# Ledger of designs, part 5: VH-VL binders against q67yc9

Target 1, 181 residues: q67yc9
Amino acid sequence: DEPVPTPWPHQFHALMFMNYSGDLSMIDLWYDWTNGRNFNIIQEQLGGITYDLEWNNGTSFFYTLDESKSCRSGQLEVGILRPNWLDGAKYLGQQNVSGFLCNVWEKVDFIWYYEDVETKRPVQWIFYTGREAHIMTYEVGAVLEDEKWQAPVYCFNKEKKSLSTKGALSEFKGYKEKAAL

## First folded at step 27 (VH-VL)

Design bb1
Fold by OpenDDE, fold request of step 30:
Structure bb1 (fold): chain C 181 residues (1-181), chain A 121 residues (1-121), chain B 107 residues (1-107)
Amino acid sequence: as target 1 above (181 residues)
Amino acid sequence: QVQLQESGPGLVKPSQTLSLTCTVSGYSISSGYYWHWIRQHPGKGLEWIGYIWYSGSTYYNPSLKSLVTISADTSKNQFSLKLSSVTAADTAVYYCARHRYTSGFYPMDVWGQGTTVTVSS
Amino acid sequence: DIQMTQSPSSVSASVGDRVTITCKASQGIYSWVAWYQQKPGKAPEPLIYSAKRLQSGVPSRFSGSGSGTDFTLTISSLQPEDFATYYCQQANSFPYTFGQGTKLEIK
């Protein structure tokens, strides 16, 4: 039998190094299925920090905490990724990536997912767009304190609208919408 | 759009060192990916020579390892091939190419136009 | 090194024909095979990798299949611009190795 992807832990923290055609960024990912929330804290290279806060009810916030106090909020048709979102992915075989022997799965027109054979930890994500995510740290069970999940007050002064799939992990948002169809 | 262009002498004498340069535009070679050299002998198939990773690490075809050196000049956004002690067997069209992704093993998705090198007295 | 045995070395076909090119790997390489198209005086252009078209510009008539040791490139309905030499390549491990090539000519 072919190996199957390991479902995401219900709670984990990951630091990711992102490369999109030379555009580099770091993402501080907090996944919390238990509490129905997901947080992407995005540091652009020599740039600012953008916060992408997602709730399983479809509410999302994109904001900064700098002096600009910018915020966009919207209602998505879908919530956060389910732990078993890779179910049904096609197994492609094994490859050595970043010094790790990995099983590789594909979701067509979305992602190549690399998982360490030994530890079952995600190692690399390659999106169909060419965007690459390199998993730098992976801490199962880690949860960000509740106070940090609160969007700024200025986010609530704006009406919620449909959000475009933009950002360092916008491919996930696009996939979720397609999967819901 | 990423573009690669090979350059160097089209004629090399036997026992000399073949030296080629690949100039990359539209992407910094220090930002990522693998940068490859491939050659094609007249009327023959393709032979992979080696690569240099954006980190500076190199790997060469074992059949050519003792004769090949690949280096990079990030200031010029170029990477180079040196092949020592050439013979008529080294007459070929030489291509530089880019690996699609920074990790894993993938095909070369962007190629230069190629440059012909003839080894002759 | 992994050997890629490509067949046939040449094939004559007509526009509209179905063409099949095969590569056999000397060992199991999962699905890590790429196919290139090369026209005279030009560099190879990537077509297929792991049974997927590598570029949006690759026509749908090109398809790849196979896993393990046996791989196939298929052109469902040959077009005039498809006459060229095709190469398979394994990307399972370094050194990368190519098939001998298949020259597709007009009948």
Scores: ipSAE 0.019, ipTM 0.581, lowest interface PAE 8.1, mean pLDDT 90
Fold by ESMFold2, fold request of step 30:
Structure bb1 (fold): chain C 181 residues (1-181), chain A 121 residues (1-121), chain B 107 residues (1-107)
Amino acid sequence: as target 1 above (181 residues)
Amino acid sequence: QVQLQESGPGLVKPSQTLSLTCTVSGYSISSGYYWHWIRQHPGKGLEWIGYIWYSGSTYYNPSLKSLVTISADTSKNQFSLKLSSVTAADTAVYYCARHRYTSGFYPMDVWGQGTTVTVSS
Amino acid sequence: DIQMTQSPSSVSASVGDRVTITCKASQGIYSWVAWYQQKPGKAPEPLIYSAKRLQSGVPSRFSGSGSGTDFTLTISSLQPEDFATYYCQQANSFPYTFGQGTKLEIK
């Protein structure tokens, strides 16, 4: 009779405040399971915006829109996180976090996940690395316009390579790679 | 570097109100964290007194609730403990401590030096 | 209130020894346990959180284990600077409560 984590809605937007040992960033997360796509817009504290675009066929891009026109692209073995990626998480009871009473779950060697008891919204998660994501706003059903999901042209003329397990949400990529095996 | 420092009288008479202040440097108390008071009785272990949340909300140990007030003065970056109607049983070393947002997951990570309070006639 | 019972109350050991301190909760608390070290005249300092995670800057000779009601702090090779009193603390629910302490004396 333990509570189970609410599967991620098929479409949502979240503004996240990230903290990794004092390194701070803001992430706009656009999750779109319906159209097989996931987009993270990463704003570092010292300026600089990085775009992390993933498709359910495994095609992935990590790019900038500044004058450097940097892009890394690759092919992952699996698509975007599935809505039910928290299935099988171990329940750890309830804790108060940031003014919310939360149910807490753990996936060992990966993540601690905090969900508000009353609204069932995510409140925060802590990766095994110590990186924290604090969910500042959460908009179920929000959809980013199709035109915004297009990777820049310079992403298509570069060699594909495996994407790094470093970066703001690299723990999710590492989790998916291990689980695919 | 965040530092916490307790201040207040070392001697208090029975039935009086004990007032202690924790001065915080290196971080604004209104910007985050839980801010706790803990005491350690002579020859005994530690007892949690309560906290003030950075938004101003408080929570107290039920065993002390009717006697305890924790408050903050954000203009001085301080939080304070008042304990009314003290007795000899309230003789202890009093600590203030900082605690991260995910309170159950993380420990109290920064403590003050502690201040000894004796309740005696 | 959740009671935390530590054992032993005191232990005397030599440099290099393996020392084990146990803590038992009066009810299930999952893994919501922290361990603190208090040296004479000083405030407690965190060692272990979430039962087994090492606080930053704490030597690797310290480790924690357990879940449910039974928890253990282990010092794998005792050093002279480990002379202190050790406390467990449950963080499952308020009010937070501490074990009565274990005084470690180096002989």
Scores: ipSAE 0.244, ipTM 0.734, lowest interface PAE 4.8, mean pLDDT 87
Fold by ESMFold2, look of step 27:
Structure bb1 (fold): chain C 181 residues (1-181), chain A 121 residues (1-121), chain B 107 residues (1-107)
Amino acid sequence: as target 1 above (181 residues)
Amino acid sequence: QVQLQESGPGLVKPSQTLSLTCTVSGYSISSGYYWHWIRQHPGKGLEWIGYIWYSGSTYYNPSLKSLVTISADTSKNQFSLKLSSVTAADTAVYYCARHRYTSGFYPMDVWGQGTTVTVSS
Amino acid sequence: DIQMTQSPSSVSASVGDRVTITCKASQGIYSWVAWYQQKPGKAPEPLIYSAKRLQSGVPSRFSGSGSGTDFTLTISSLQPEDFATYYCQQANSFPYTFGQGTKLEIK
């Protein structure tokens, strides 16, 4: 029987190393399906910290906490990734990656997803753009304190603008909007 | 730009050990990537020899496993091939190549210029 | 080991022609195949990876297709710089193996 990808746990934290042709960043991903929220803390190698906060009702904020106090907000038609978002992925067999033997799947030629055969944890994924996410740590059940999910006040007193699809994990935002369930 | 350059003897006698070095510039061999050796036989085409992973682990073509050693010298930013007990069948152009961390998905993207090795008495 | 069989061994063609090269794997390898171009006196250079993705900087006249055991490289309109030898390579499992090569010559 052909293996199927393990659904994402309802709550986890992952530290990810992102690489696109030498453009590097680090992302703390806090996924919280239970409370309908997803938070990416993005550290570019040559830049400051950017915060990407998404809610299951489509409310989204992209902001900084530095002196600029910038915020872009918007309403998306699609919520956060569902735990079973890999359902229907095409199995591509096994590959060795970084000391892991992984099962590999492809989702509509959009993403290649690598999962450790032994532990069933994600190891890496490669987007259609060639951008790579390498899962450095993976903490199932980790929950970020509720007050950390609060967007800054200046996100609410500014004119709405379209959210950028650029940056880390932008491929997920594009995928969700195009492939809305 | 990342560049790879092979060096070593062009002529080796049968039963000797062939020793080649790949010098890498523009990238640290300990920072990532798989580092491969490939050879091209006259009329037989390309044959993969093995790799050294940026952490120091190696994997060799099973057909050559007892004869091959691949090693790295991070202080010189080099990795090397030793092939013991050579015969005329080991006459080939030898290449070193870089291969991205996500092995299997990406191709070997940067190759050296190649060095010709002839095994004859 | 997975055997990769290319056909044809050589082809003569003119500038502007459409050329196809095929590669057959001895077992299923999903889409784990790459294509390389090699000019005389030079190392191979990647063209296609994961069966259908173009390497950066490769002209759009090159395309790849296939899945399972049967794979194709197509050059839609030959240019003078395309006369070279082409190799397929499986990346499903170690040891990596290559096709025998296809030499594309001036007619």
Scores: ipSAE 0.265, ipTM 0.739, lowest interface PAE 4.7, mean pLDDT 87
Fold by ESMFold2, fold request of step 30:
Structure bb1 (fold): chain C 181 residues (1-181), chain A 121 residues (1-121), chain B 107 residues (1-107)
Amino acid sequence: as target 1 above (181 residues)
Amino acid sequence: QVQLQESGPGLVKPSQTLSLTCTVSGYSISSGYYWHWIRQHPGKGLEWIGYIWYSGSTYYNPSLKSLVTISADTSKNQFSLKLSSVTAADTAVYYCARHRYTSGFYPMDVWGQGTTVTVSS
Amino acid sequence: DIQMTQSPSSVSASVGDRVTITCKASQGIYSWVAWYQQKPGKAPEPLIYSAKRLQSGVPSRFSGSGSGTDFTLTISSLQPEDFATYYCQQANSFPYTFGQGTKLEIK
């Protein structure tokens, strides 16, 4: 009887405005379940661009393309977020946010998720950490060209190390690890 | 640092229109948020009056709907309350407050200091 | 309109005591509740939002709980600066409504 959250489309692109206690960024999220890959391209406010690239086999890269040529790579125990990761979320009724009437769900100790009642698109989500993601554009079926998914060569010439917890979906990385346990 | 300050007359005669202004500093009212008016009656609790959304749309407490107008002047970074046909029951401390665009999740986080309005002849 | 009924109307308590204040909604409002503290002569200040989340800068001795219709604000160890009036507010639907307040007096 109550609504359930729509599983993520297998392929989409979203532009997200991120706010973490005044720390602002814009993120291009390319989600590609079909090819087992997920890419967050993170533009910090008046700052640099960080590339957060994940593969479903657990291979992960966190890099820059500026003069620092920074890259951290590693192997996670889990792959990318599954389309149905919202299964079991607790329904919290409807709320108006930013002019959208939304169905709202909670996964305790993790996230509040807002979905437009009319279009079934995500509008925003708020992590329990206080980080907010606001969906500015949402393009179902959009696919980033294969060549753009290639990490730079200097990711392969450095010692692997732990990935950063920075960025829009760091809470998702923690959630995936718990769910895999 | 966002600050809100109420201003307007402290004394209004019955049947006249009460007009209050909230001046906002540290944030442009046209950039986001909900902008609220709340009042507190003597010896009584708080009553929500209504809001103006930064886009200009408004919503009013149904109990006051026919008497209330909330408007914004973005050039002065102000929003205002007009309450027509006032009576002694409208004597209260009036507050303006800011509320994030994620209504319901966050509280009204920044309040003005309040301005006392007395309705008497 | 959703009515919010607070109890008790007033509380006298000693420094160090654990104090609870309750708020009951006239219908289910999930977790859409905020709590405010108002000190004499000042505007209300937020304490708790979404029933249980602590507002930034609020001491950890404050906590909130509840869902549905019954909500509680708890002060685990009362301090002298905590004497004030406390209000709950529902944010489930407009018009937003407040409880009638609970006056906490330290004695």
Scores: ipSAE 0.154, ipTM 0.714, lowest interface PAE 5.9, mean pLDDT 88

Design bb1
Fold by OpenDDE, look of step 27:
Structure bb1 (fold): chain C 181 residues (1-181), chain A 121 residues (1-121), chain B 107 residues (1-107)
Amino acid sequence: as target 1 above (181 residues)
Amino acid sequence: QVQLQESGPGLVKPSQTLSLTCTVSGYSISSGYYWHWIRQHPGKGLEWIGYIWYSGSTYYNPSLKSLVTISADTSKNQFSLKLSSVTAADTAVYYCARHRYTSGFYPMDVWGQGTTVTVSS
Amino acid sequence: DIQMTQSPSSVSASVGDRVTITCKASQGIYSWVAWYQQKPGKAPEPLIYSAKRLQSGVPSRFSGSGSGTDFTLTISSLQPEDFATYYCQQANSFPYTFGQGTKLEIK
């Protein structure tokens, strides 16, 4: 039998190095299925920090904490990724990546997922757009403090609009939207 | 646009060390990916020599491991090849190349034009 | 090491012809195969990756197929600029290895 992707832990923290055709960023990913929330804290190269806060009820916020007090919010038809979101992915075999022997799965027109054979930790994600995510750290069970999961007050004073598809991990948003169709 | 350019002496005497440098422009070698050396003996196919990852990790072809050293100078955005104790068998066109992704899923997508190295007394 | 046996070593064809080049791996390598085109005095250029995916900018007359051990590069309608040497490469594991090459010559 072919190996199947390991479901995500219900709670984990990952630091990711992102590369999109030379455009680099760092992302702190806080996945919290237990509490139905997901948080991407995005540091663009030579830029500011952008916060992408997602709730399993479909509500999402995309904001900055700088003087611009920028915030976009929207309602999606789907929530955060479920732990076993890779179910049904096609197994492509094994390959050495970043010094790790990895199992590789593909979801067509979305992602190639690289998982360490031994530890079952994600190593790399390659999106169909060519965007690369390198998993630098992977902390199973890690949870961000509750008070840090709050969108700023100015996010609630604005009308809900379509979420921006700009920035890192926009492919995930696109995938979720497509899956909701 | 990413460009790679090989440089070094075109003539090396037997038993000496072959030294080549690949200068990368349009992309930082410290940003990621594998940086490879490949050679092609006259009239022959391609032989993979080894790579250096942006972190400094190296891997060499086992057939050449004892003779090969690949290093990087991030300040100059260069990586280099040293091949010791060369013989006539090491006469070849030497290429540096970028492996755009840190996996074998994608090809070596950017190559230098190659530099000819002749081993002769 | 994984060996890539490429065939034929040479082929003569005319403009407009359909050309097929085969590569056989010594072991199963799933779809971890790339194809390159090399013209005289030039560096190899990527054509296909992951056995069947077309590299950006490559004409659609090029296609790749196969999985496991048997792989094929096809040029549906040969153009004058296509006369060159072609190489397959396995990217399943290091050390990377190449096929012996196929020289495509004008008939």
Scores: ipSAE 0.017, ipTM 0.574, lowest interface PAE 8.6, mean pLDDT 90
Fold by OpenDDE, fold request of step 30:
Structure bb1 (fold): chain C 181 residues (1-181), chain A 121 residues (1-121), chain B 107 residues (1-107)
Amino acid sequence: as target 1 above (181 residues)
Amino acid sequence: QVQLQESGPGLVKPSQTLSLTCTVSGYSISSGYYWHWIRQHPGKGLEWIGYIWYSGSTYYNPSLKSLVTISADTSKNQFSLKLSSVTAADTAVYYCARHRYTSGFYPMDVWGQGTTVTVSS
Amino acid sequence: DIQMTQSPSSVSASVGDRVTITCKASQGIYSWVAWYQQKPGKAPEPLIYSAKRLQSGVPSRFSGSGSGTDFTLTISSLQPEDFATYYCQQANSFPYTFGQGTKLEIK
């Protein structure tokens, strides 16, 4: 039988280097299925930090903590990725990536997922857009303290800007919406 | 955007060392990916020589390993090929190319124009 | 090393023809195959990667198929600019290896 992707732990922390056509960023990913929340802290290269906060109830926030106090919020039809979101992916075989022997799966028009054969850790994600994610650290069971999951007060003003569908890991947002259909 | 250009002597005497340089523009060779040398003997197919990774790690074709050295000069954004003890069999068009991503999933998608090297007395 | 046996060595065809080139790997390499087009005096250019993925900018008349050991490059309707030599390449492991090439000539 062909190998199947390892479901995501219900809670984990990952640091990722992102490459999108030469544009580099770092993502501090906190996945917390147990508490129904997902947090992407995005550092642009020599740029600012943006916070992409997602709740499983569909509420999402995209904000900065700088003087601009920018915040976009909205209600999505879908929540965060399920732990087994890779189920049904097509197995493509094995590849050596960055010195890791990986099993490779494909979700058509979405992602190629590289998982270390030995440790079952994600190693690399390549999105159909050409965006690459390099998993730098992978900490199973790690949880961000609750206080850090709070959107700032200015995110709750009556007049809000709509959520942007662009940015790091925006492909996941598109996939979730498509999968919910 | 990314361009590769081979340079070096077009004529090398037998038993000497062939030395070629690939100059890369539009991307830093130390930033990522694999940088390859490939050659093509007249009227023949393609032969992969080796690569240097952005990290400096190299891998050579076992058939040529004892004779090949690939190195990088990050300050000039160049990587080079040295092939020692050349013979007429080493007469070929030499290409440098980039493996754009860390995975073998993608092809060598950016090539130089190639440089002809003739081994002759 | 993985050997790539490409066939035919040459093929004569006319504009509008359907052309098929095959490549057989000496061992299972999943879908890790690329196809290149090379015109005289020029460097190879990628057409297909991962067996069936069309390289950006390549016309849709080019397609790739296969997995395991048997792979195929197909040109659905040959155009004048398609007369060239084609190579398969395995990208499963280093050292990379190429097929012997197929010269596509005008009939």
Scores: ipSAE 0.013, ipTM 0.595, lowest interface PAE 9.3, mean pLDDT 91

